# Ledger of designs, part 316: VH-VL binders against q8ixk2r445to577

Target 1, 133 residues: q8ixk2r445to577
Amino acid sequence: FFGMLQNKGLTDYCFDYNPPDENQIVGHQVILYLCHGMGQNQFFEYTSQKEIRYNTHQPEGCIAVEAGMDTLIMHLCEETAPENQKFILQEDGSLFHEQSKKCVQAARKESSDSFVPLLRDCTNSDHQKWFFK
Key: E = the ipSAE of ESMFold2; O = the ipSAE of OpenDDE; V2 = 0.75 times the mean of E and O plus 0.25 times the DockQ between their complexes.

## First folded at step 15 (VH-VL)

Design t47 (framework fv_retifanlimab; at its last look DockQ between E and O 0.78; V2 from the best seeds 0.82)
Fold by OpenDDE, look of step 15:
Parts: sequence; structure tokens; C-alpha cells
Structure t47 (fold): chain C 133 residues (1-133), chain A 121 residues (1-121), chain B 111 residues (1-111)
Amino acid sequence: as target 1 above (133 residues)
Amino acid sequence: QVQLVQSGAEVKKPGASVKVSCKASGYTFTSYWMNWVRQAPGQGLEWIGEIHPSDSETWLDQKFKDRVTITVDKSTSTAYMELSSLRSEDTAVYYCTREGKYYLSYAMDYWGQGTLVTVSS
Amino acid sequence: EIVLTQSPATLSLSPGERATLSCRASQSVDFYDLSHMNWFQQKPGQPPKLLIHDASNRATGVPSRFSGSGSGTDFTLTISSLEPEDFAVYFCQQSYSTPYTFGGGTKVEIK
């Protein structure tokens, strides 16, 4: 699967990544933004290695969850996907992070009008359901 | 003003298919989820599924996944619900309903007038 | 799916009286500061009409005598003083998770 990764509950919002430096694509947080499909910021790929790749730039980035964190951070992809980069996009639309055993949920950023995907305990909430378009 | 106008009543035999239409007006058709809900005579409401007209993303109740097809025609702002392999238990009034947008949520704020589908041998 | 249980099934009251309708969900429908519970009114031969969304917000044009409250799994629709046109069936509905589900309804009938 590839394209924009859109949230069911938070309709019209998609995964978005815009690194400040094209040559330094890692270390920043993936956010949610209105789905527009413009540029490279909202194109992701779900691979057979269970990665969510940001592959519009080289080197390719892969979404990871750092220890003790609930945010999605861009890391470099590796030949063999590390455990903290493995997600399962399930049939019901839930996006499950294997290592943390939590689900990716659309959330409003504290004291902000912006939104971010965060790891939360898995529920059947539509805000934890995602689809590619 | 938002309006949803549905096609007329249908009478079908068991095993047949029915396709109900819902023409939307008064709002941007491609910006709102369109849902289908049915109600058997004297019974409660049952959600069937929904579609987003912009890209035809569709979500269905598992109960209907093998028999229901929801589609849209953006050029006419019309949503369709086709139910196949009809059974007597499918006899119901079928409603289309738009989900209005609210802050961080949505709700079925406008409804069609309903379409009675009668399945009888 | 989330099961919604409404009570009572039938509520017999007179005009001017207060009506209290209950809806219980099989699991929480809260998402942050929102409860994804809605209330509908339905009269014979008509489609449902949205009354309350997100537990406590009146839809456009809904009289102030209608109010919603609750969070988590327990929700209440209150009609402070019944008008003749309020005698109808009322449904709760959760929009927390697909498949969306409705309660069985409460019929508010005239005593």
C-alpha cells in the first residue's frame, strides 16, 4: 500500500512529514495535516517488512517509535526492519505497533491546533483506523 | 439548504437485487461521508455502511460485506446502495444520511425521506 | 460492535412533565473531551432527526427543552417539559466506532 495515509475518525487528516532539511530527514516527528496530496510530504508506503516508509527522499526514512515515547519519529530505514519500526495495518483499519503493543491514534496536540499520531492503548475507535488513498 | 432525495419504493422477489439512489444537493457532495441505514417495520435502526464520495472509500458492517455495494456518482451528486441476494428479512425502509462535520466529530444531520424495499415471494 | 441499551422501552407521560431517557453503551465512547453519542427523534413515517450530538450539543433548530448529558458508557436525554409534538421514539447512536450502532429506542407516549 502507498499514498496518503488518512485517518477515519479525524476525517481529512493524513500522515504528514516535512523535514526542515532535505538532506537530514530523520529525527523529526510525523504529524497529521489536511490531506492535500501535494508535494512529497504525505506520500508513504507500507512495505512487506511492516514498515511505513517515507521513500520520496534518499536515503529512505522509516517511521519508528523510540523507547518510552508515544510519538512517531522518522528514522533511517534499515536493510532489516528493526522492531521499533514494525507496524501492522490490520483489516479493520487499525495500525498496530508490534513492539509497544499499542495502536496509532489521531490526537490533538496539547495547547495547539495541530494534530499528531500517537501511540495509545488499542481500542476500536475510528481515530485508530487508517487507510491509504 | 441540504436535501437528500431518494428513489421510490421497490418490490422484489427473494434472491433479486435492489439499487436505491440518493441525490444530494445544497452542499459540497464530495466533502461529507454518506451513510446508509435501514429500519425494518416496527424495528430499530441498523447501520449498513458509508462512503466518502471524494475517493469512494467505503466502510461496511460485516453483516453486509458480501451483499452490499455502495457507490457514488460525483457528476450527479448521487449515492447508491445495492443489496443483492435479497431475503424477506431485508424488507425495510432504507435511508441515506449525511454526516455533518463538527469539531473533531461528525453526526448524521440530514436524512433522505427513506425508500421502502419489500422482499416477498 | 458497541451495543447500546436504552431504557425504559416505553415512557408514558403527560404534556408538561419531565422526560428522562437513558442510553448505556457496552464500552466507553469517549475520545479525549468528547463523547461520541448522539440522540435522534423519530416520528411515524419520518426519518430520524438529529437532536443531540457529542452527548450534550443541541443540533441546529433543536428547542432548548432538549438536553443531553453523560460520558463514558452512561448517557441521558432530558426533555424538561414535554410538548405535544415531543411524543415520539428516541434513539441513541454511537459514532465512536464503525460499525455505527443505535439503541433499541425509547417510545415516549402520552399517558
Scores: ipSAE 0.854, ipTM 0.939, lowest interface PAE 0.5, mean pLDDT 95
Fold by ESMFold2, look of step 15:
Structure t47 (fold): chain C 133 residues (1-133), chain A 121 residues (1-121), chain B 111 residues (1-111)
Amino acid sequence: as target 1 above (133 residues)
Amino acid sequence: QVQLVQSGAEVKKPGASVKVSCKASGYTFTSYWMNWVRQAPGQGLEWIGEIHPSDSETWLDQKFKDRVTITVDKSTSTAYMELSSLRSEDTAVYYCTREGKYYLSYAMDYWGQGTLVTVSS
Amino acid sequence: EIVLTQSPATLSLSPGERATLSCRASQSVDFYDLSHMNWFQQKPGQPPKLLIHDASNRATGVPSRFSGSGSGTDFTLTISSLEPEDFAVYFCQQSYSTPYTFGGGTKVEIK
């Protein structure tokens, strides 16, 4: 799959990555932003290794969750995908992180009108359902 | 002024298929989810599924997934729902309805006039 | 799937009376402060008409005598003073989780 990764529940929100320095793409948090498809910020590839790649940039970034965290952070992709970079997009639209046994949910960023993807206990909410557009 | 105009009533035998059309006007067809909902005579409403016309992304109630195909034709701003292997319990009025966009949510704000499908053996 | 239970099944009332319709969900339909419960009116031979979206927001053109309230699992539609055109069937509907579901309806009929 290649395109924008859209949330089913929130009106027109997509995965977005906007690193402050285009030469330092590692270590920053993935956010949710209104889907627009302009520039490079909202295009991701879902690979056969179950990676979510930010691959309009070289070197390529892969979304990961670090031990003890619930935030989706950009790491460099590796030849063999580490377990913390594997997300299973299931038939019901849930995006499952097997290592943590949690699902990606659209979540309000603390005390703001902004949204981010976070790991949460899996539910049936449309806010945990995703699709590529 | 949003309008959804559906195809006319149909009478079918068990085992046949039916394809209902829904022509949209008065808004940007490719920007809004289109839903299908049915209502058996004297009964409540049952959601069948939805499609986003921009990319044909579809979501279906599992009860229908093996018998329903929802499609769009962007050039005519028309949505279609095809239900196969018809049974008598499929006798219902079938509605198309679009989801409007609201603050962080969607809601079915415009409905077609309905299409009666009668399955008679 | 989320089951919506409406009560009562039938309200027999006269014009000018207050109608109170209840809808209970089998699980919460809240996401933060948003409650994804909608209300529809349906008259014989017509499609449903959206009255209330997200628990309490009146749709365009809906008279102010209609109001919605509630959160979590318990929701109410109130018609403050019934008009002749308000005798109809009312459905609640959740948009929290596909498959979206409707309540069984409350018929508001003239006594």
Scores: ipSAE 0.804, ipTM 0.923, lowest interface PAE 0.9, mean pLDDT 93
ESMFold2 (binder alone), look of step 15: mean pLDDT 94; pTM 0.958
OpenDDE, second read of step 15: ipSAE 0.789; ipTM 0.924

Design u41 (framework fv_zigakibart; at its last look DockQ between E and O 0.92; V2 from the best seeds 0.84)
Fold by ESMFold2, look of step 15:
Structure u41 (fold): chain C 133 residues (1-133), chain A 119 residues (1-119), chain B 107 residues (1-107)
Amino acid sequence: as target 1 above (133 residues)
Amino acid sequence: QVQLVQSGAEVKKPGASVKVSCKASGYTFTGYAMHWVRQAPGQGLEWMGYINPYSGKTKYNEKFKGKATMTSDTSASTAYMELSSLRSDDTAVYYCAREKYTEYYFDYWGQGTTVTVSS
Amino acid sequence: DIVMTQSPSTLSASVGDRVTITCRASQDISNYLAWYQQKPGKAPKLLISEASTLQSGVPSRFSGSGSGTEFTLTISSLQPDDFATYFCQQYYSYPFTFGQGTKLEIK
C-alpha cells in the first residue's frame, strides 16, 4: 500500500514527517497532522517486509521504535528490515508493532490539540485503526 | 512571495449577510489550513476557526458557530468566510491567516476586510 | 478556554530603552506561544514562535522567553519602528486565544 496513512478515530489526520532540517531526516519523531495532498511529508509505502517507508527521500527512511520507547522515529531503511521497523497492518485496521507487541494509537501530545502516533496496549479503539488512501 | 489578498470593505445593514474572500498565492493552497481572526474596533484579536482546504473540514470557535460559515474554492485558491444575520456588534476587521505547516501558529496574514454594520 | 493576560496594557518608552512585555496563560501551555506585532491599520506580523524562536527577517533586538504559564517579549534597544501593539497567542488548544495586547508608545 502507499499514500496517506490516515486514522479512523481522529478524522482528517494523517501520518506526517516534517524534520527541522530537510537534509537530516533521521532521528526525528513522526507526527499526526491535517491530511493534505502535497505528497512527500505524508506519503508513505507499506512494504512486503512490513516496513512503513518514507520513500520520497533518498536514502529512504523507515519508521522505527527504539527499545523501551513508545514514539515512532525515522531511521534509515536497511536491505533486511530490522525487527524494530516491522509493523503489521491487520485486517481490522490495527497497526501492530511486532517487537513490542503493542499497537499504534493516535494520541494527544501532552494533552494539547496536537497529535502524535504512540505505541499503546492494543485495544479496539478507532484511534488504533489506520488505512491508506 | 506568499500573499493573502482579501476582498474590499463592506457596509451592511443589520440582518444582512456578508461573504469575505481571501485569495492565496505563492504556495500550494490545499497544503495549509486557513484561519479567520476578527478584531472589533479598539479591541484585541479573536480566533474564529479554520478550514482545511484539502478536505473542506472546518473547526469553529463555539462563539461563532451559527454566525460564521467557512468554505474554500481550491480551483481559485480562495478561502471564504460568510457572516449571517449581521448585528452592529459584528462590526470588525476580519483577517485570514495561514497556519504554518505542522506548527499551528500563523505565519502570513491577509490585509484585513473591514465590515461595518449600521442602521 | 485558556485566558492570555498581558502586562502592561500600555507601555511608554524612549528610543534606546530595553522594554519587556509579559504574557501569562491561565494554564500550562508548554512553549506553544507566539508573539505578533501590529501597527495601526495593518495586519499582525509574526515575530516569535515556540516562545523563543525568532522569525526570519525579524531584527535580533527582539527576543522571547518563558514556558508553561509565564512568557516575555524583550526589545533590547527600542527603535522608532518598534512603536506598535504586541499580542501573545497560545496555540496549545482550541480555541486559540490572544492576549489583550500591549500598546508600546513613544514617551
Scores: ipSAE 0.736, ipTM 0.909, lowest interface PAE 1.3, mean pLDDT 93
Fold by OpenDDE, look of step 15:
Formats: structure tokens, C-alpha cells, sequence
Structure u41 (fold): chain C 133 residues (1-133), chain A 119 residues (1-119), chain B 107 residues (1-107)
């Protein structure tokens, strides 16, 4: 699967990664933003290694969850996907992080109208359902 | 290089409608939300709403629901805002403004379109 | 809606003066605050975002500070080109709202 990763509950919002420096793409937080179809910052790939890969830039980045955190941070992809980079995109649209045993949910940043994907206890909420477009 | 060019001034009678255009250039039109902001004579700025040109999805200030209709034509890289049932207090300068990518404030503005409503 | 209150509404100053404009939010908006400059017959121009981030091309005499509910725009040494109306804007939540504006005029 590849393309825009769009949230079902938060209509018209997609995974978005916009690092300040295109030559240094790791270490920043993945956010949600209005879907725009331009690719690049909103183009992701779900791989056979269960990675969510940001492959429009070199070196390629993979979404990771750091210890004790609930945010999605871009790391470098590795030959063998580390445990903190493994996600299961379920058939029902839920995005499950294996290591934390939590689901990715579209959430408000600081109670604002800015949004970020955050790890939360898994529910049947549409805000925890995602699809590639 | 980024430019937003709006249509010319309009003079309308109460009850009429007006459609203002905002032609974008210098960037990928569908990649950025386009907002509309009005400014009554001698007054401050008032946010009206936005459109996502990619999806056509809109969000309106509740104050302007039923008053303003925002649309876009991707083939023309143009955003439109139609005002209906015009009243004298709709007299204002209307601006289109591009949202800074992922940031929600406005980095580029149209030159404004003056809409005057008078009997 | 979040109400943005600017003060003062009008400010008279001279070239070289240090000028401070205040913007108060009716609730905590973190640093989701932008400042704009508007000259007569022109569209607003973005000066500062995130309360304190100076935009490219904006003179360094402009600065912004604050977080939460209290924000300030400061011009360290007023220049002739700075006489204009200034607006703050919150983009913490919809609907986005602006301050009433502060008209900076020559004394």
C-alpha cells in the first residue's frame, strides 16, 4: 500500500511529514494536515516489513515510536525493521503499533485545531481508522 | 513568485449576489488551503472560512454560513467566493489568503476586492 | 470564539521610538499567534508567526514575544516605513480571529 494515508474520522486529513531541512529528514514528528495529493510530504508506503516508509527522500525514513512516547517520529529505515517501527494496518483500517500494543489515533495537538497522530488504547473509533488513497 | 490576483471592485444592490475570484499562480494551487478574510471600512479583519482546493472541502465561520459559498476551479487555479442576499453591512474589502503549509496562518494575500452594497 | 484584544487602538510615536503593541487572548492559545502589518489600500503582510518567529525579509527591529494569553509586538527603533496598522491573529482554533488592530501613526 502507498499514497496518502488518510484518516476516516478526521475527514480530509492525511499523514504529513514536512521536515525543516529536506536533507535531514529524521527526528521530527509526523503530523496530520489537509490532504493535497501532491505526494512528497504526504506520500507514504506500508511495506512487507510492516514499516510506514517515507521514501520520497533519500535516505528513506521510517516512522518510529520512541520509548515512553506516544508520538510518531521519523527515523532512518534499517535493513531489518526494528521493533519500534513495526505497524499492522488491519483490514478494518486500524493502525496497530506492535511494540506498544496501541493504535494510532488522529488527535488534537494541545487541544488546538492542529492535529497529530498519537498512540492510544485501541478502540473502534473512526479516528483510529486509516486508509491509503 | 507566488501571486494571488482577485477580481475587480463590485457595486451591488441589496438582495443581489456577487462572486469574487482569486487566481493563484507561482505554486501548486491544490496544495494549499485558500482562506477568505473580510474587512469592513475602517474595521478589523474577520475570518470567513477556507476551502481545500484538492478535495473541495470547506470550513466556514458560523457567522458566514448561508452568506458565503466558497468554491474552486483547479483547471484555472482559481478560488471563488460568492456572497448572497447582500446587505449594506456586507460592504467590505474581501481578501483571499493562502495558508502557510501546515501552519494555519497566512503567508500570501490577494490585493483585495471591494464590494459595495448600496440602494 | 476566542477574542483577541489589542492595545492600544491607536499609537502615536516618532521615528526612533521603541514601540510595543499588546495582544490578549480570551483563553490560552499557546504560541499560535501571528502578527500582520497593513498599510492603507494594501493587504496585510505577515511579520511574525508562532508568537516570536520573524518572517524572512522582515527587519530585525521587529520582534514578538509571549505565550498563553499575553503577547507583544515590539519595534525597537521605529522607521518611517513602519507607520501602519498592525493586527494579531490566533490560529489556535476555529474560527480564526484577529485583534481589532493598532494604528501606528506619526506623532
Amino acid sequence: as target 1 above (133 residues)
Amino acid sequence: QVQLVQSGAEVKKPGASVKVSCKASGYTFTGYAMHWVRQAPGQGLEWMGYINPYSGKTKYNEKFKGKATMTSDTSASTAYMELSSLRSDDTAVYYCAREKYTEYYFDYWGQGTTVTVSS
Amino acid sequence: DIVMTQSPSTLSASVGDRVTITCRASQDISNYLAWYQQKPGKAPKLLISEASTLQSGVPSRFSGSGSGTEFTLTISSLQPDDFATYFCQQYYSYPFTFGQGTKLEIK
Scores: ipSAE 0.877, ipTM 0.949, lowest interface PAE 0.5, mean pLDDT 96
ESMFold2 (binder alone), look of step 15: mean pLDDT 93; pTM 0.949
OpenDDE, second read of step 15: ipSAE 0.871; ipTM 0.947

Design u42 (framework fv_zigakibart; at its last fold request DockQ between E and O 0.95; V2 from the best seeds 0.89)
Fold by ESMFold2, fold request of step 16:
Structure u42 (fold): chain C 133 residues (1-133), chain A 119 residues (1-119), chain B 107 residues (1-107)
Amino acid sequence: as target 1 above (133 residues)
Amino acid sequence: QVQLVQSGAEVKKPGASVKVSCKASGYIFTGYAMHWVRQAPGQGLEWMGYINPYSGKTKYNEKFKGKATMTSDTSASTAYMELSSLRSDDTAVYYCAREKYTEYYFDYWGQGTTVTVSS
Amino acid sequence: DIVMTQSPSTLSASVGDRVTITCRASQDISNYLAWYQQKPGKAPKLLISAASTLQSGVPSRFSGSGSGTEFTLTISSLQPDDFATYFCQQYHSYPYTFGQGTKLEIK
């Protein structure tokens, strides 16, 4: 799958990656932002290796979660996907992180009306349901 | 290079409607939320709401729900804000303002449109 | 709604003075605070975002500080162009709200 990765519960919001230094895309947090249809920062590919790739930039980035953390951050993709970069997009729309056994949820940043994807215990909440457009 | 050019001043009678336009140039219109901000004479600034021009979805300050209607025309790169059932206390300068991508604060403002409601 | 309270409401000062304007939020807004300058008959102009980040083209005599509920805008040496009204704005939670403004007048 490829395109805008949208949240069912937090409507009109997409995965977005806007690193402070466009020449160094590694190590910054993935956010949720209003969907805009311009591609690039909101264009992601879900691969056969279960990666979520930021693939309009070279070198390509892959979304990862570091051990013990709950934030989604950008790493460089590898030829064989590391375990911390593997997500299962399930038929019910949940986005399951294999290594941590947790699901991606749309969450408030600092109790604000700014939003980020975070790992949380899996539930049936629409805030844990995702789809590509 | 980024410009927001608003429609001209309006003088209206109570009970009328007015539609203010905000024409954007120098950037991809659908990539940025457009906000509207009101300033009554000699008063501070009040946030009214926004529209996402890509989706057409809006969010209103509850204070202006039912008074203001925000729309956009992506082919014309123009946002609109309509005020209905005008009263004298709707007299104000109305600004459009562009949300900075992913940052939420307003980086560019239109020049303002004065709406005067007089009996 | 998050109430933003500025002080003072009016500030009289001379060219060359160092001035500070305070903005207080009724709730913790982290650093989601912007400062705008407005001259009569003109639109507001963004000076500072994220409480302390100076915008491109804004003179370095402007600075911002604070986090949580208390914020300041400082002008280190006033210039004639700086006499204007200044607004703080929180963008932490909807509805976004502005302080009532501080009019900076020549003394």
Scores: ipSAE 0.815, ipTM 0.925, lowest interface PAE 0.9, mean pLDDT 93
Fold by OpenDDE, fold request of step 16:
Structure u42 (fold): chain C 133 residues (1-133), chain A 119 residues (1-119), chain B 107 residues (1-107)
Amino acid sequence: as target 1 above (133 residues)
Amino acid sequence: QVQLVQSGAEVKKPGASVKVSCKASGYIFTGYAMHWVRQAPGQGLEWMGYINPYSGKTKYNEKFKGKATMTSDTSASTAYMELSSLRSDDTAVYYCAREKYTEYYFDYWGQGTTVTVSS
Amino acid sequence: DIVMTQSPSTLSASVGDRVTITCRASQDISNYLAWYQQKPGKAPKLLISAASTLQSGVPSRFSGSGSGTEFTLTISSLQPDDFATYFCQQYHSYPYTFGQGTKLEIK
C-alpha cells in the first residue's frame, strides 16, 4: 500500500511530514493535514516489514515511536525494521503499533483545530481508522 | 511567484447573487487550502471559510452558512465565492487568501473584490 | 467563538517612536496568533506568525511576543511606511477570528 494515508473519522486529513530541512528529515513529529494529492510530504508506503515509509526523500524515513512517547517521530529506515517502527494496518482500517500495543488515533493538538496522530488505547472509533488513497 | 488575482468590483441589487473569482498562479492550486475573508467598510476582518481544492471539501463559518458558497475549478486554478440573497450589509471587500502549508495562517492574499449592494 | 480584543483602536505616533499593540484572546490559544498589516485599498500583509516568527522580507523593527491569552506587536522605531492598520488573528480554533484592528496614524 502506498499514497496518502487518510483518516476515516477526521475527514480530509492525511498523514503529513514537513521537516524544516528537506536534507535532514529525521527527528520531527508526523502530523495530520488537509489531503492535497501532491505526493511528497503526504506520500507514504506500508512495507512488507510493517514499516510506514516516507520514501520521497533519500535517505528514506520510517515512522517510529520512541520509548515512553505517544507521538509518531520520523527515524531513518533500517535494513531490518526495529520493533518501534512496526505497525499493522488491519483490514478494518485500524493502525496498530506492535510494541506499544496501541492504535494510532487522529487527535487534536493542544485542544486546537490542528491535528496529530497519537497512540491511544484501541477502540472502534473512526478516528483510529486509516486508508491509503 | 505566487499570485492570487480576483475578479473586478460588483454592484448588485438586494436579493441578487454575485460570484467572485480568485485565480491562483505560481504554485500547485490543489495543494493549498483557499480561505475567504470579508471586510465591511471601516470594519475588521471576518473569516468566512475555506475550500480544499483537491477534495472540494469546504468548511464554513456558521455566520455565513446559507450566504456563501465556495467552489473551485482545478482546470482553471480558480476558487469561487458565491453570495446569495444579497443584502445591504453584505457590502464589503472580499478576499481570497492562501493557507500556509501545515501552518494555518494566511501567507498570500488576493487584491480583494468590492461588492456593493444598494437599491 | 474565540474573541480577540485588540487595543488600542487608534494610535497616533511619530516617526522614530516605539509603539506597542496588544491582543487578548478570550481563551488560551497557545501561540496560534498572526499579525497582519493593511494599508488603505490593499489586502492584509502577513507580518508575524506563531506569535513571534517574523516573516521573510519584514523589517526587523517588527517583533511579536506572547503566548496563551496575551500578545503584543512592537515596532521598535516607527518608519513612514509603517503607518497602516494592524490586525491580530487567531488560528487556534474555528472559526478563525481577528482583532478589530489598530489604526496607526501619524501624530
Scores: ipSAE 0.928, ipTM 0.962, lowest interface PAE 0.5, mean pLDDT 96
ESMFold2, look of step 15: ipSAE 0.785; ipTM 0.918
ESMFold2 (binder alone), look of step 15: mean pLDDT 94; pTM 0.949
OpenDDE, look of step 15: ipSAE 0.873; ipTM 0.948
OpenDDE, second read of step 15: ipSAE 0.886; ipTM 0.950
ESMFold2, fold request of step 16: ipSAE 0.715, 0.792; ipTM 0.909, 0.920
ESMFold2 (binder alone), fold request of step 16: mean pLDDT 94, 94, 93; pTM 0.948, 0.951, 0.947
OpenDDE, fold request of step 16: ipSAE 0.928, 0.928; ipTM 0.962, 0.961

Design u43 (framework fv_zigakibart; at its last read DockQ between E and O 0.95; V2 from the best seeds 0.90)
Fold by OpenDDE, last read:
Structure u43 (fold): chain C 133 residues (1-133), chain A 119 residues (1-119), chain B 107 residues (1-107)
Amino acid sequence: as target 1 above (133 residues)
Amino acid sequence: QVQLVQSGAEVKKPGASVKVSCKASGYTFKGYAMHWVRQAPGQGLEWMGYINPYSGKTKYNEKFKGKATMTSDTSASTAYMELSSLRSDDTAVYYCAREKYTEYYFDYWGQGTTVTVSS
Amino acid sequence: DIVMTQSPSTLSASVGDRVTITCRASQDISNYLAWYQQKPGKAPKLLISAASTLQSGVPSRFSGSGSGTEFTLTISSLQPDDFATYFCQQYYSYPYTFGQGTKLEIK
């Protein structure tokens, strides 16, 4: 699967990665932003290694969860996907992080009306359901 | 060279409608939310709402629900705002403003469109 | 709605003066605060975002500070081109709201 990774509950919001320097893409947080369909910062690929790959930029990035964190951070992709970069996109649309055993949820950033994907206990909320478009 | 060019001044009678246009250039129109902001004579700025040109999704200030309708035409790189049932207190300069990508403030503004409502 | 209160509403100053405009938010908005400059008959111009980030092309004499509920725009040495109306804006939550403006005029 590839394209925009859009949230079901938070309509019209997609995974977005907009690093300050597009040639140095690692170390920043993945956010949610209005879907725009231009690819680029909103183009992701779910790979056979269970990565969510940011591959429209070089070097290629893969979404990772750092120890003790609930945010999604861009790391470099590796030949063999590390455990902290493995996600399962379930049939019901839930996005499950294997290592933390939590689900990715669309959430408010700092209680504002900006949004980020965060790891939360898995529920049946549409805010935890995602689909590629 | 981002530019937002709005339609010309309008003079309307109470009860009429007016549709203001905002033509964008110098960037990919569908990639940025377009906001509308009103400024009554001698007063401050009021946020009216925004449209996502890609999806057509809109978000309105509750104050302007039923008053303003935001649309867009991606093929023309143009955003539109229609004001209905015009009243004298709708007299204002209306601005389109581009949202800074992922940052939510406004980096570029149209020159404004003066809408005057008088009997 | 979040209310943004600017002070003062009007300010008379001379070229070379240090000028400070304050914006207070009715609730904590973190650093989701922008400052705009508007001259008569013109659209607002973005000066500062994220409370303190100076925009490209804006003179370094402009600076912003603050977080939470109290914010300030400072012009270190007022120039003739700086006489205008200034607005703060929160973009923490919808509906976005602006301060009522501060008209900076020549003394």
Scores: ipSAE 0.928, ipTM 0.962, lowest interface PAE 0.5, mean pLDDT 96
Fold by ESMFold2, fold request of step 16:
Structure u43 (fold): chain C 133 residues (1-133), chain A 119 residues (1-119), chain B 107 residues (1-107)
Amino acid sequence: as target 1 above (133 residues)
Amino acid sequence: QVQLVQSGAEVKKPGASVKVSCKASGYTFKGYAMHWVRQAPGQGLEWMGYINPYSGKTKYNEKFKGKATMTSDTSASTAYMELSSLRSDDTAVYYCAREKYTEYYFDYWGQGTTVTVSS
Amino acid sequence: DIVMTQSPSTLSASVGDRVTITCRASQDISNYLAWYQQKPGKAPKLLISAASTLQSGVPSRFSGSGSGTEFTLTISSLQPDDFATYFCQQYYSYPYTFGQGTKLEIK
């Protein structure tokens, strides 16, 4: 799958990655932002290794969750995907992080009207349902 | 360079409608939410809402829901705001303002459109 | 709605003075706070975002500070170009709201 990774519950929002330095993409948080349909910062690929890749620029980034954390951050992709970079996009639309046993949810940043994807206990909430367009 | 150029001043009678335009240049119009902000004479600024030019989806300040209608034409790089059933207290300067990508604050503003409602 | 309260409403000062304008939010807004300058007949101009981040092309005599509910805009040495009205704005939650403005006048 590839394209805009969108949320069923938080409509009009897409996975987005806007690092301060476009030449150094590692270590910043993935966000949710209004979909714009232009690719680039909102273009992601779901790979056969179960990675979510940000690869419209070199070197390629892969979304990861570090042990004990709930935030999705950008790491460099590796030839063999590390376990912390593996996400299972299930048929019901849930996006499961197997290492942590949690699901990706659209959530408010600091209770604001800014949004980020975070790991949470898996539920049936539409805010935990994702699809590519 | 980024520019937002708004349509000219309008004088209207109570009960009429007005449609203000905001033509964008110097950036990819579809990529940025466009907001509208009102300033009544001698008063402060009020946020009215925004439109996502890609999807056409809007969010309104409840105060202006039913009064203002925001639309856009991506092929013309132009946002619009229509005010209906004008009353004298709709007299104000109306600004378009571009949301900074992913940051939410307003980095560029149009020059403003004065709407005057009088008999 | 989050109410933004500025003080003072009007401030008289001389060229060279140090001035401080405060902005209070009715609830915690973290650092989701911008400052704008507006001259008569002109659109607002962004000065500061994220409470303290100075925008490109804005003179370094402008600075911002604060987090939570209390915020400050400081002009370290007033210049003639700085006489204007200043607004704070929260972008923490909808509806976005502005302070009532502080008019900075020549004494």
Scores: ipSAE 0.842, ipTM 0.931, lowest interface PAE 0.8, mean pLDDT 93
ESMFold2, look of step 15: ipSAE 0.784; ipTM 0.920
ESMFold2 (binder alone), look of step 15: mean pLDDT 94; pTM 0.951
OpenDDE, look of step 15: ipSAE 0.884; ipTM 0.951
OpenDDE, second read of step 15: ipSAE 0.874; ipTM 0.947
ESMFold2, fold request of step 16: ipSAE 0.797, 0.799; ipTM 0.919, 0.922
ESMFold2 (binder alone), fold request of step 16: mean pLDDT 94, 94, 94; pTM 0.952, 0.950, 0.951
OpenDDE, fold request of step 16: ipSAE 0.924, 0.925, 0.926; ipTM 0.961, 0.961, 0.961
ESMFold2, fold request of step 18: ipSAE 0.817, 0.812, 0.834; ipTM 0.925, 0.926, 0.929
ESMFold2 (binder alone), fold request of step 18: mean pLDDT 94, 94, 94; pTM 0.952, 0.952, 0.952
OpenDDE, fold request of step 18: ipSAE 0.924, 0.928, 0.924; ipTM 0.961, 0.962, 0.961
ESMFold2, last read: ipSAE 0.838, 0.827, 0.712; ipTM 0.930, 0.928, 0.903
ESMFold2 (binder alone), last read: mean pLDDT 94, 94, 94; pTM 0.951, 0.952, 0.952
OpenDDE, last read: ipSAE 0.925, 0.925; ipTM 0.961, 0.961

